VHH binders against EG45-like domain containing protein 2 (EGC2). Designs and how they scored, part 4

Target 1, 105 residues: EG45-like domain containing protein 2 (EGC2), of Arabidopsis thaliana (Mouse-ear cress) (q9zv52)
Amino acid sequence: AQGKAVYYDPPYTRSACYGTQRETLVVGVKNNLWQNGRACGRRYRVRCIGATYNFDRACTGRTVDVKVVDFCREPCNGDLNLSRDAFRVIANTDAGNIRVVYTPI

## First folded at step 1 (VHH)

Design d10 (framework vhh_8h63_2)
Fold by ESMFold2-Fast, scan of step 1:
Structure d10 (fold): chain B 105 residues (1-105), chain A 121 residues (1-121)
Amino acid sequence: as target 1 above (105 residues)
Amino acid sequence: ELQLVESGGGLVQAGGSLTVSCAASGFTFSSYDMGWSRQAPGKERELVAGITSGGNTYYADTVKGRFTISRDNAKNTLYLQMNSLKPEDTAMYYCAAIEYFDSEGYVYDYWGQGTQVTVSG
């Protein structure tokens, strides 16, 4: 699937899925991916395909595997709200909003 | 041997200010995300402020605009400046270090012993 990704800053400890959790490569998902909480614990492999605006060389060329731990509450500026740790693996954080391909694993 | 030692708590009147500090040792402080949590009697522990190794900050809605988190990497010290204190801010305040340290990407929270803040009025 293709979509947009933004990021949020640590700490990641308070999430809709898990009260206390230890992972830093995590994601909050938009309402259409949330499925009444059934998305909790799902994992996606995410790759950056470019910025949503003009930003030179937004993508690093790497992929990152992330676990769904949260719901991206409105206003949600993307389909995936990646942890900053996950976002910086695949993209320059200065790009802010990127286009991604994400695949269930 | 990660150690976090909180200090600076005490009794203060409503509307007053107080700064609590956390002295960190036994790890590379500048590489860690740090935070302040609090727990009042009969309530769950609440993360009130966080600061990343890069300096980005988070504040809970209950304290936003009144509390300021900061760090001094040269002194290995974390600070929480509390202004416009309310009786509802009365709690034990805990310093926390968040560390990634296994191959699965887990982050483990380390906590100090806490410092008591009591707001009267």
Scores: ipSAE 0.000, ipTM 0.107, lowest interface PAE 17.6, mean pLDDT 79

Design d11 (framework vhh_8h63_2)
Fold by ESMFold2-Fast, scan of step 1:
Structure d11 (fold): chain B 105 residues (1-105), chain A 118 residues (1-118)
Amino acid sequence: as target 1 above (105 residues)
Amino acid sequence: ELQLVESGGGLVQAGGSLTVSCAASGSIFSSYAMGWSRQAPGKERELVAGINSGGSTYYADTVKGRFTISRDNAKNTLYLQMNSLKPEDTAMYYCAKGDYEYSGMDVWGQGTQVTVSG
């Protein structure tokens, strides 16, 4: 599936899915992917396909595997709210908002 | 990265109005979800209003109907218009980028103090 991704900064300890959690390659998902909490613990492989606006070399060409630990509530500017640790694996953080391909694993 | 600078805070009487502003620099402001959080002494920071890149808004129940969030992407500026202010609105107000959850907000400004007398 294709969608948009944005990011948030550590600490990633607060989670709609779990109590305190320690993973850093994590994601919060928007309502369309949340499925009444059934998304908790799902894993996606994410690849950047470009910025949502003009940006020189937004993507790194790498993929990252992330675990769903949170719900991205409004105002949520993407389908995936990636941890900064996950976002910087696949994209330049200055791009801020990117188009992604994400696949369940 | 994105830098945020708040302004417009001050002392107002109960029932009054005030507008606070947040100037953004460094990255593409228009691509981000933005919000206003507040923190009173001894309390956790609370998101009171949010606006996504498409203009959809969120308001906490405590401020709904009294506060209005807006953004001007051409000026890279976020606004919070506060009407019918109450003493319990007294707090440091922070501009933030990112998710609406305060623990997930990415960038904060240094804040602007709003004090409501009554």
Scores: ipSAE 0.000, ipTM 0.131, lowest interface PAE 15.8, mean pLDDT 78

Design e01 (framework vhh_enristomig)
Fold by ESMFold2-Fast, scan of step 1:
Structure e01 (fold): chain B 105 residues (1-105), chain A 123 residues (1-123)
Amino acid sequence: as target 1 above (105 residues)
Amino acid sequence: EVQLLESGGGEVQPGGSLRLSCAASGFTFSSYAISWYRQAPGKQREWVSTITSGGSTNYAESVKGRFTISRDNAKNTLYLQMSSLRAEDTAVYYCAKDLGEYSSGWYEYFDYWGQGTLVTVKP
């Protein structure tokens, strides 16, 4: 599936799923992916395919595996709200909002 | 009109049990994680427990094994079953809807509704 991703900053304190977790490669998901909390613990492999606007060299070319730990409610600025740790693996944080491909694993 | 209304508090002796309820209205209750918070006299509000829309639960260390959070989506109601109550559990209890994105775990990122329900544990 394709969508948009934004990021949020540490500390990754109480998430909707588990409260505080040890993992830092985590994501909050938009309502359509949340499925009444059934999404908690699901994992996705995420790759950047470009910025949502003109931004040179937004993507690093790497992939990151993330665990769903939170809910991204409206107004959610992307389909995935990646931890900053996860976002920086796949993209330049200065881009802020990126297009992604994400696949369940 | 969006509301969360707490009830079920009262006085109980140490070792006793109480069941708190939180009635929700004005939003799609089943779609949100809902939490219990409490505030003891002279202290900051602290998180007690959360239940996700899918039923996953989490608890503060001080209440693990003694409290059980549950929800009834058909009745739009959240519950907190409290057992083995201690004097330290004396507080006003609030239910709070997660504000969603950027959840911090601190009370400023959760809404609370009404005056809460008072639980007093005394011999």
Scores: ipSAE 0.000, ipTM 0.106, lowest interface PAE 16.7, mean pLDDT 78

Design e02 (framework vhh_enristomig)
Fold by ESMFold2-Fast, scan of step 1:
Structure e02 (fold): chain B 105 residues (1-105), chain A 118 residues (1-118)
Amino acid sequence: as target 1 above (105 residues)
Amino acid sequence: EVQLLESGGGEVQPGGSLRLSCAASGFTFSDYYISWYRQAPGKQREWVSTISSGGSTNYAESVKGRFTISRDNAKNTLYLQMSSLRAEDTAVYYCAAPYSDYELQDYWGQGTLVTVKP
């Protein structure tokens, strides 16, 4: 599926799914992906396909695997709110908002 | 508990500028994305802008290039710098936070009125 992604900074200790967890490659998902909490623990492989805005070389060319741990409620800036650790694997954080392809794994 | 208190609204002339503030308390402000919404008389509440915990920003098409959202985590405060104001920007502006532990709901402030006199 295709969508938009933004990021949030650590600590990642607050989440709708879990109280505390060590994992740093995590994501909060928008209402349509949340499915009344059924999304908790779901994993996606995410790849950057470009910035939402005009930004030179937004994508690193890498993929990242993330676990759903939180809910990104409207007004959510994207479909996925990636941890900063996850976002910087696939994109330049200065781009801020990127288009992504994400696949369940 | 969670509180959001907006301020900075008022009357301005077309082309003028205003800076809105939202003082937040009762949650770890720096951990969350926070948004501005507005509601014009007789219309639905509409999204204006969001800033992520990491500082990434997004804007509604109607305000892009004219409004700037920012945050000061040390002061637990969200800002909206509005420039080149138009009559259609007249609305009550609301701060919204998605504070969540169990709550999947946005928290809303009481709003601050912005009036642009044609």
Scores: ipSAE 0.000, ipTM 0.130, lowest interface PAE 15.9, mean pLDDT 79

Design e03 (framework vhh_enristomig)
Fold by ESMFold2-Fast, scan of step 1:
Structure e03 (fold): chain B 105 residues (1-105), chain A 119 residues (1-119)
Amino acid sequence: as target 1 above (105 residues)
Amino acid sequence: EVQLLESGGGEVQPGGSLRLSCAASGSIFSIYAISWYRQAPGKQREWVSTIYSGGSTNYAESVKGRFTISRDNAKNTLYLQMSSLRAEDTAVYYCAAHYDDSGYYFEYWGQGTLVTVKP
């Protein structure tokens, strides 16, 4: 699937699924992916395909695997609200908002 | 259970440095994500930095480049090296340990150590 991703800063504590987790490669998902909490623990492989605006060299070319631990409350600026740790693996954080391909694993 | 005790706070001049320590007692320190928080007079408690069991670190934007978090699992100790201190860094600094095991959330806090930055 394709969508948009933004990021949030640590600490990744007080998340909707588990409160706190030791993993830093985590994601909050918006309402269409949340499924009343059934999304908790799902994992996605995420790849950056570009910025949502004109930003050169947004993507690193790497992929990242993330675990759903949180709900991205409306207004949610993307489909995936990646941890900063996860976002910087796949993209330049200065881009802020990127287009992604994400696949369940 | 993990018990946390902060130390190393004190008074410094702007531009100075301090090293804070957080000593943990208990048998499972290495599995915790451990954070520094601070609370300035009259303000809400705010997050400063986290170090995870695997060694990755994160920092609040206001302290990036000035503070360094580290851990010594053999000594069950967390550190915060603070440099280029500013008046706005004045706060009580708290150590917090977090562990999530499949929905079993554990959270422990220390009592805090006061840092005062004054000219």
Scores: ipSAE 0.000, ipTM 0.097, lowest interface PAE 19.6, mean pLDDT 78

Design e04 (framework vhh_enristomig)
Fold by ESMFold2-Fast, scan of step 1:
Structure e04 (fold): chain B 105 residues (1-105), chain A 121 residues (1-121)
Amino acid sequence: as target 1 above (105 residues)
Amino acid sequence: EVQLLESGGGEVQPGGSLRLSCAASGFTFSSYWISWYRQAPGKQREWVSTISSGGSTNYAESVKGRFTISRDNAKNTLYLQMSSLRAEDTAVYYCAAEDYGLGSTEYYDYWGQGTLVTVKP
C-alpha cells in the first residue's frame, strides 16, 4: 500500500495500545488502518518514495520495520505517524512529510 | 539469485538526453516494484523514480517533467529516459528491485552495479 508519513518526537510514552513500550521504531496509524485497535502490534516495512512537496533528497534509500503502538488522531497529517527514530532511517527529517510504500510483515 | 545490470550511461552536454536500461534476471520481474537511484560524487544515494508492478510511476521533484521511467515485462527490462540534462544530474545511476509483496519476512533490496552519467558543458 501507498500513503503519507509524518513523524512525532520522543518520549513515546502515550501510546494508545500499550501506554508505553521500550521499542523506538514505532508508528501511530490513521483511522483507516486502526481497525478499533486490532492494528496494535502489527508490523509494517516502510520505504520512502519521495517528499509530498518540492524537496531534494528526501529519501535515504533504506527501509525500516515499525510496530503499531498508537492511533494517529484526526486531524492526522499522514497515514503513518512514524517515531522520529523510524523516520530518520528512511528520510531526511527536514522533509517533514513524505510518500511511502508500506507492507505488512 | 537476483541480478540487475545497468547500461546506457555516458557523457552528454547540458540539455542533452540519454536512455538508461536495467536488465533483470533471477526473479519474476513483472511482480516487482523497481526503482532508479543515483549517487553523485561525495553525496548520499538519492531516490530518482519508481514504477510499480501495475505501471504506476513516481518521481523525485528534481527530475519531474524531465525523466520518464518505464518497463518492458516481456524483456525483463527497466528504462529511464532522461531529457534536458543538467550538470546536477551527474551521478552513477543504479536500479533496485524491491519486493513490496505481501509482508515478506525476508525482504531485500537488490542493486545493480551502476552506470555513470556525466553532464559536461
Scores: ipSAE 0.000, ipTM 0.128, lowest interface PAE 16.6, mean pLDDT 80

Design e05 (framework vhh_enristomig)
Fold by ESMFold2-Fast, scan of step 1:
Structure e05 (fold): chain B 105 residues (1-105), chain A 120 residues (1-120)
Amino acid sequence: as target 1 above (105 residues)
Amino acid sequence: EVQLLESGGGEVQPGGSLRLSCAASGFTFDDYAISWYRQAPGKQREWVSTITSGGSTNYAESVKGRFTISRDNAKNTLYLQMSSLRAEDTAVYYCATWEYSGETYYFDYWGQGTLVTVKP
C-alpha cells in the first residue's frame, strides 16, 4: 500500500497500545489503519518513495521495520506517524512529510 | 508560557491578497515546525500549510500555488502570504505548533485566530 508518513519525537511514552515501550522503531497509525485497536503490535516494512512536495534527496534508499504502538488522532498529517528513529532510517527529517510504500510483515 | 498571536486578517475582494503573521513567544522558535490551519463557518478545522525547522514547506492541495508560508527566525514570526483569494478561503486562520507525544500526532499550542473574509 502507498501512503504518507510524518514523524514524532522521543521519548515515545504514553503510547495507546502499551502505555510505554522501550523499542524505538515504532509507528502510530491513522484511523483507517487503527481498526479500533486491532492494529496494535502489527508490523510494517516501510520505504520512502519521495517527499510530498519538491525536496531534493528526501529518501535514503533504506527500509525500516516498525511496530504499531500508537494511534495517530486527527489531525493526522499522514497515514503513518513514524518515530523519529524510524523516519531517520528512510528519509531526511527536514523533508517532514514523505510518500511511502508500506507492507505488512 | 508558549503563546502564538495571529494578525493580518481582514476583508478582501475575490482575487485579492493578504499577508497573515503569527508572533511566537515562550519557546525556541527555530527548533519547531509550525503550521497554518483554518476553520470556515460550519466546517471542521483543516490544515493549510506547514514549514519545518529546516525551512521545508508543504501545502494543502486547495491552496497550492496561491499561498506561501515562510518564517523569520530572527523575529520569531511565521507568515502566510495569500494571493488569488476565493470566497471558499473565508475562515478564521490559526497558527499552531505541534509536539509528538507517542500516543497521537497532535498540536499542543494554538493561537486565537485571525478572521479572513473574502466578499464578492
Scores: ipSAE 0.000, ipTM 0.158, lowest interface PAE 13.2, mean pLDDT 80

Design e06 (framework vhh_enristomig)
Fold by ESMFold2-Fast, scan of step 1:
Structure e06 (fold): chain B 105 residues (1-105), chain A 122 residues (1-122)
Amino acid sequence: as target 1 above (105 residues)
Amino acid sequence: EVQLLESGGGEVQPGGSLRLSCAASGRTFSSYDISWYRQAPGKQREWVSTISSGGSTNYAESVKGRFTISRDNAKNTLYLQMSSLRAEDTAVYYCAAGEYTFDYSSPEYDYWGQGTLVTVKP
């Protein structure tokens, strides 16, 4: 599936799914992916395919695996709200908002 | 880290229009949700509009259809086009930017501007 991704900064200690967690490669998902909380614990492999704004060479060419731990409430900036740790694996954080391909794993 | 500076406020007659700007400096603001808030004399600060990093817009019911929020990421600038202004729109207008938090219903923005005064006078 294709979508947009943005990021949020540490600490990653809060989540709608889990009160306390140590993982840093995590994501909050928009309502269509949330499924009334059924999405908690799902994992996606995410790859950057470009920036949504005027930004050249946003993508690193790498992929990252992320675990769903949170809900991205409207106004949700994208389909995936990646942890900064996850975002920086696949993209330059200065791009801010990127187009992604994400696949369940 | 980002600094915000509002401009474009002034005096206008009822039914008039104004365009507010909010210039960001420091790191790029393309990753931030950016909002306009206002505070009228003797009133609590009120949310006006938000534009997400992805371009989605939302408006308070009191301004819907009259105000338009937009952004220019290349210029690090946020705009609020205000039309059909009313006496109740008189307020200091602030822009605010923040990184995503786990609670959108309680907007604790990381960065606030100094405000720009809008006065709608008969």
Scores: ipSAE 0.000, ipTM 0.097, lowest interface PAE 16.9, mean pLDDT 77

Design e07 (framework vhh_enristomig)
Fold by ESMFold2-Fast, scan of step 1:
Order: sequence, then structure tokens, then C-alpha cells
Structure e07 (fold): chain B 105 residues (1-105), chain A 121 residues (1-121)
Amino acid sequence: as target 1 above (105 residues)
Amino acid sequence: EVQLLESGGGEVQPGGSLRLSCAASGFTVSSNYISWYRQAPGKQREWVSTIYSGGSTNYAESVKGRFTISRDNAKNTLYLQMSSLRAEDTAVYYCTKEFYDSGLEYAMDYWGQGTLVTVKP
């Protein structure tokens, strides 16, 4: 599936799924992916395909695997709200908002 | 410590123009991406525009062609030039060094106090 991703900063506490967790490669998902909490623990492989805006070289070319631990409440600026740790693996954080391909794993 | 101070808001008639300023301290504007957001009474905050560290810019569809974001690196200040203002542009405008919305964990790193823009006949 394709979508948009933004990021949030550590600490990654008060997550909707687990309260807190040891993992830092995590994601909060928008309501259409949340499914009343059924999304908790799902994992996605995420790849950056470009910025949503005019930003040269937004993508690193790498992929990252993330675990759903949180809900991205409205207004949610993307489909995926990646931890900064996860976002920086796939993209330049200065891009801020990127287009992604995400695949269940 | 990071501080952001917005100014330049006021009352204007439809079709008018205003320039908002955001004076930053505690970080360098030229090496960070920085955004303008706004919040109308009874509504959620919405993103308006971002300038990225490399100088590229982007805008919400509702303001594209009417608003221009810029920065003065020597003054460490961000600007939003607003033209062709409409009633729906009435809001408190905020600048921030972070470009995100809220997850349950998320909080904007630093918000300024905002500056009120009122578009009325």
C-alpha cells in the first residue's frame, strides 16, 4: 500500500497499545489502519519513495521494519507516524513528510 | 533553550495582505525545517507551510499561490507573507521547528504564543 509518513520524537511512552515498550522502531497509525486497536503488534516494512513536497534527495534508499504501538489521532498529517528512529533510517528528517510504500510482514 | 515569538497579526479586510514574523532563539533557522500552523476558534490546528533546511518550500492547498514562506538567516527569523486574505484565514498563527501532528505520545517541541489574524469586512 502507498501512503504518507511523518515522525514523532522520543521518548516513545504512553503508547495506546502497550503504554510503553522497549522497541524504538515503532509507528502510530491513522484511524483507517487502527481498526479499534486490532493493528497493535502488526509490523510493516516501509520504504520512502520521495517527499510529499519539493525536497531533493529525501529518501536514503533503505527500508525499515516497524511495529504498530500507537494511534495517530486526528488531525494526523500522514497514514504512518513513524518514530524519529525509524524515519531517519529511510529519509532525511528535514523532509518532514514523505510518500511511502508499506507492506505487512 | 528554544524560543519562538510570533508577531505581525491584526485585522484586515478580505483581499488584504499581512506579513507575519517568527523570531527564533536557541537554534539556527537556516539549518532546520520550520513550519507555520494555524488554529481557528473551535477547530483543530492545521499545517499551513514549511521551509526546509535546503531552502525548498511547501504549502497547504488552501493557501498555495496566496502565501509565501521565507526566512532571513542573518536575523534568524521566519516570515509568512499573506495576500488575497479570505474570511477562512482567520486564525491564530503559530510557528514551530517541528513538522508533525499529534499521536498519543506526540507533543510539538516548541510552540510560540501565536499571533491573531482576523479577516473581516
Scores: ipSAE 0.000, ipTM 0.147, lowest interface PAE 15.4, mean pLDDT 78

Design e08 (framework vhh_enristomig)
Fold by ESMFold2-Fast, scan of step 1:
Structure e08 (fold): chain B 105 residues (1-105), chain A 118 residues (1-118)
Amino acid sequence: as target 1 above (105 residues)
Amino acid sequence: EVQLLESGGGEVQPGGSLRLSCAASGFTFSTYEISWYRQAPGKQREWVSTITSGGDTNYAESVKGRFTISRDNAKNTLYLQMSSLRAEDTAVYYCAVDYWESGSYDYWGQGTLVTVKP
């Protein structure tokens, strides 16, 4: 599946699923992916395919695996709200909003 | 067909070291990103490290500074050098290849068990 990703900053506490967790490669998902909390614990592999606006060299060419731990409340600016740790693996954080391919694992 | 075969796991004491290997076949190894993942008993699979086709590396925060990922393109082999091992590193370690650029799905190896205990 394709979609958009944004990021949030550590500490990754106050997660809707677990409150807190050891993992830092985590994601909050928007309402249609959340499924009343059934998304908690699902894992996705995410790759950047470009910025959502005019920003050169947004993607690093890497992939990152993330665990769903949170809900991205409206207004959610993407399908995935990646931890900053996860976002920086796949993209330049200055891009802020990127197009991604994400696949369940 | 793509095959990934991990080896090198075993039992080691805290502070010890192990080197894991992943032998790859069935694809042009040098052109793909390849990653290590692990799964501890009763827990979800977590990403450990990735090396790109160009040799760039990245690590999960929990292993940064202790583990080193490397590749030998002539031997189609991926390595994970693990040092300063901790009880929390006990897991089955898996090798995985990323095929998204080619439109294919990931392939996983069968895993190799690492047990860290006193």
Scores: ipSAE 0.000, ipTM 0.101, lowest interface PAE 17.9, mean pLDDT 80

Design e09 (framework vhh_enristomig)
Fold by ESMFold2-Fast, scan of step 1:
Order: C-alpha cells, then structure tokens, then sequence
Structure e09 (fold): chain B 105 residues (1-105), chain A 123 residues (1-123)
C-alpha cells in the first residue's frame, strides 16, 4: 500500500493501545487503518519513496519495521504518524511529510 | 485562519522577469512557513520554494538560482522574484501557509491556499 507519513516526538507515552510501551519504533495510524482498535500490535515495513514537497534526498534508502501503538485522530496529516525514531531511519526529518510504501509483516 | 491573495502574474518573454506577491490577512503571518507552488495545465501541483518563520529558504532544483523567495512580516507579504523565465515555468502560481511545527508533527496541519496567479512565458 502507498500513503503519506509524518512523525511525532518522544515521549511516546500517550498511546491509544497501551498507554506506554518500551518500543520506540512505533506508529499511530489513520482511521482507515485503525479498525476500531484491532490494528493495535500490527507491524508494517515502511519505505520512503520521496517527500510530499520537492526536497533533495528526502529518503535514506532504508526500511523500518514499526508496531502500531496509537490512533492518529482527524485531522491526521498522513496515513502513518511514525515515531521520530522510526522516521529518521527512512527519511531526513527536515522533509517532514513523505510518501511511503508500507507492507504488513 | 489565514487568507492568501496572490498577484503579479502576467505574460512575459523567455529570459524575462516577474515578481509575484502573496498578501496574507487573518492570522499572524509571522507564525507560518510559507511556500510557493505551481500547477501547469493537466499537471499535478508542484512545490517551488519555501521560506521558514526564521527566514531560511529552500528551492526546487528546477528553479534554484533563478527564483528568490522573501518575506516582509511588517507588510504580511511574501514575494517570489522570478528571473531567466522559461516556457516550462508557465503555470498558475499559488502561495500556501503552513504552521512550521506541522511539517514535523503528526497532530494538526493547516495548509491555507490562495486562488493563484497565472504566469505565461510566451516563446
């Protein structure tokens, strides 16, 4: 699947699934992926395919595996609201908003 | 809420220059990162340039060295100085205001768009 990803900053302590969790490679998902909370604990492999703005070298070329721990409530800026830790693996944080491919694992 | 109004578009010959303006009303202009986008007929909207609240600038590779973005917070106005214009620059140009924190945050994003101003580079 393709979509948009943004990020949020630590601490990752007000999550809808678990309240808090030890993992830092985590994601909040938009309502279409949330499935009334059934998405909690699902994992996705995410790859950056470019910035939503024209941005030099937005993608690192790496992938990251993330666990769903939160709901990205409307207005949600992307399909995936990645932890800053996860976003940094796949993209330059200065890009801010990126297009991604994400696959369930 | 920010309302944006673009002006300064027109017809120009290749190699010519134009200055676009974007006047803001409503919310505090200085709180926003402001961008220029353009859309040619039948094409997707593309990013052209951004200026941050602190005045740092970034440009699309296709316009780098030819276009200069600037802002005047006292006048609530954004400018795009365009030089060495090419046929490929023909488009409707839009300004958009975004809270700078929302470029990095997943919680709230407000992109306010103007109605656009047409730039035609006539061969």
Amino acid sequence: as target 1 above (105 residues)
Amino acid sequence: EVQLLESGGGEVQPGGSLRLSCAASGSTFSDYAISWYRQAPGKQREWVSTISTGGSTNYAESVKGRFTISRDNAKNTLYLQMSSLRAEDTAVYYCAATYEVDLYSGTVEFDYWGQGTLVTVKP
Scores: ipSAE 0.000, ipTM 0.105, lowest interface PAE 17.7, mean pLDDT 78

Design e10 (framework vhh_enristomig)
Fold by ESMFold2-Fast, scan of step 1:
Structure e10 (fold): chain B 105 residues (1-105), chain A 120 residues (1-120)
Amino acid sequence: as target 1 above (105 residues)
Amino acid sequence: EVQLLESGGGEVQPGGSLRLSCAASGFTFSNYAISWYRQAPGKQREWVSTISSEGSTNYAESVKGRFTISRDNAKNTLYLQMSSLRAEDTAVYYCARGEDYLWGTYEDYWGQGTLVTVKP
C-alpha cells in the first residue's frame, strides 16, 4: 500500500498498545489501519518515495521495519506516524511529510 | 575527492560465508554513518545495514542475525560479515556515506559495488 508518513519524537512511552516498549523503530497508525487495536504488534516494511511537497532528495533509498505500538489520533497528518528513529532511516527529517510504500511483514 | 571502494564479493554456496570491505577516502570517516545496500537483478536497491559514527548498528529484517556490520576507523574501512547465505542474497552490494554524523538522512556518495552470487 501507499500513504503518507510523518514522525514524532522520543521518548516513545505514551504508546496506546503497550504504554512503553524497548523498541525505537515504531509507528502509530491512522484510524483506517488501527482496526480497533488489532493492529498492535503488526510490522510493516516502509520505503520513502518522495516528499508530499516540493523537497529535493527527501528519501534515503533505505527501508525500515516498524512495529505498530500507537494510534495516530486526529488530526493525524499521515497514515503512519513513524518514530523519529524510523523516519530518519528512510528520509530527511527536514522534509517532515513524505509519501511511502508500506507492506505487512 | 570522496571515494568508497567495495571488495570481497564472489561466488558462494548456500549456507556459506563472505566478508565484504569498503575502503573510504577523502573525508573524515569516523564522523559519518556508513551503510550497506544491495541490488538484485531486476529489483530496486534495498538497504541492508547501517553503522553510525558512534558504532550503533541497524539491520534490515531479512539479514538480521546473519549479517554483522562493523567499522575500523583507524583503517577508514567498513565491513559486512555475511553468514548463512541464501539465494535471495545474490546482489551487487554497495557501501554509501550518510550525510548525518549519527544517522544518514540521505546518501551523498556511493561506491561502485561488489557482486555476491549465491549458487548451489
Scores: ipSAE 0.000, ipTM 0.121, lowest interface PAE 15.7, mean pLDDT 81

Design e11 (framework vhh_enristomig)
Fold by ESMFold2-Fast, scan of step 1:
Structure e11 (fold): chain B 105 residues (1-105), chain A 119 residues (1-119)
Amino acid sequence: as target 1 above (105 residues)
Amino acid sequence: EVQLLESGGGEVQPGGSLRLSCAASGLTFSSYAISWYRQAPGKQREWVSTIGTAGDTNYAESVKGRFTISRDNAKNTLYLQMSSLRAEDTAVYYCAAQYDEYWSTFDYWGQGTLVTVKP
């Protein structure tokens, strides 16, 4: 699936699924992916395909695997709200808002 | 409460000029990268231009050399100076502010201002 991703900063301590968790490669998902909390613990492999606006070299070319631990409440600026730790693996954080391909694993 | 209010739209002839404004309230304006987007009838919303917090600017290829984005942090206002307007520039123009908050990055959007380029 394709979508938009943004990020949030640590600490990752107010997660809807678990409150807190050990993992830092985590994601909050938009309402359509949340399914009343059934999404908790799902994993996605995420790859950056570019910024949503003009930004040179937004993507690193890497992929990252993330675990769903949170709900991205409206107004949610993307389908995936990646931890900063996860976002920086796949993209330059200065881009802020990127287009992604994400696949369940 | 964050508000973005666009103004300055109207009807112009091809080759004409307009200056759009976006007045921001309820946020620390200087901390946001701010963009103009537009949506033409029957089309998806598309990015037009962004100005960063340091005043760095970027433009969609279709508007380069014709549009100039600028900001006035003292007035909490974003501008888009449009020149050499074409029929293809007819759209509702939206202001958007992007900020990375504690939980997530959010776009705040205005309600838009209509630009019509008519012969």
Scores: ipSAE 0.000, ipTM 0.111, lowest interface PAE 17.5, mean pLDDT 80

Design f01 (framework vhh_7ubx_2)
Fold by ESMFold2-Fast, scan of step 1:
Structure f01 (fold): chain B 105 residues (1-105), chain A 118 residues (1-118)
Amino acid sequence: as target 1 above (105 residues)
Amino acid sequence: QVQLVESGGGLVQPGGSLRLSCAASGFTFSSYAMTWVRQAPGKGPEWIATISSGGSTMRDDSTKGRFTISRDNAKNTLYLQMTSLKPEDTALYYCAKGEYDYWSEDSRGPGTQVTVSS
């Protein structure tokens, strides 16, 4: 599936699924992916395909695997709200909002 | 502790302009994305704009090019420049740390009231 991703900063506490967790490669998902909390614990492999807004060379060319731990509340600026740790693996954080391909794993 | 203090709101006539500021302390301001959000009485929060740590900006289409977000890292201050203001822009405007957690009291300021009326 394709979508947009933004990021949030540590500490990754107050997560809707678990309150807190040890993993730092985590994601909050928008309502359409949340499924009334059934998304908790699902994993996605994510890769960057470009910036949503004008930004040259946003993508690192790497992929990252993330675990769903949170709900991205409206107004959510993307489909995936990646931890900063996860976003930084696949993209330059200065891009802010990126287009992504994400697949269940 | 995270401290955010908004200012610059007030009464303005339709078509007018305002610049809001948000003074930040208690965290490394330059390392965080910052967001402006507004909320009218009885309504949910509405995202306006976000600026990344590196200065990339995102704005909601609902503002239709009338609002510009910017930051001054040397002053630990976030700005929202508003032009062509309309009565529908009347709301409490607050700044928040980050792109997600702006409903948390830990991540947002108390807000500054903007009233657009003739």
Scores: ipSAE 0.005, ipTM 0.283, lowest interface PAE 11.0, mean pLDDT 83

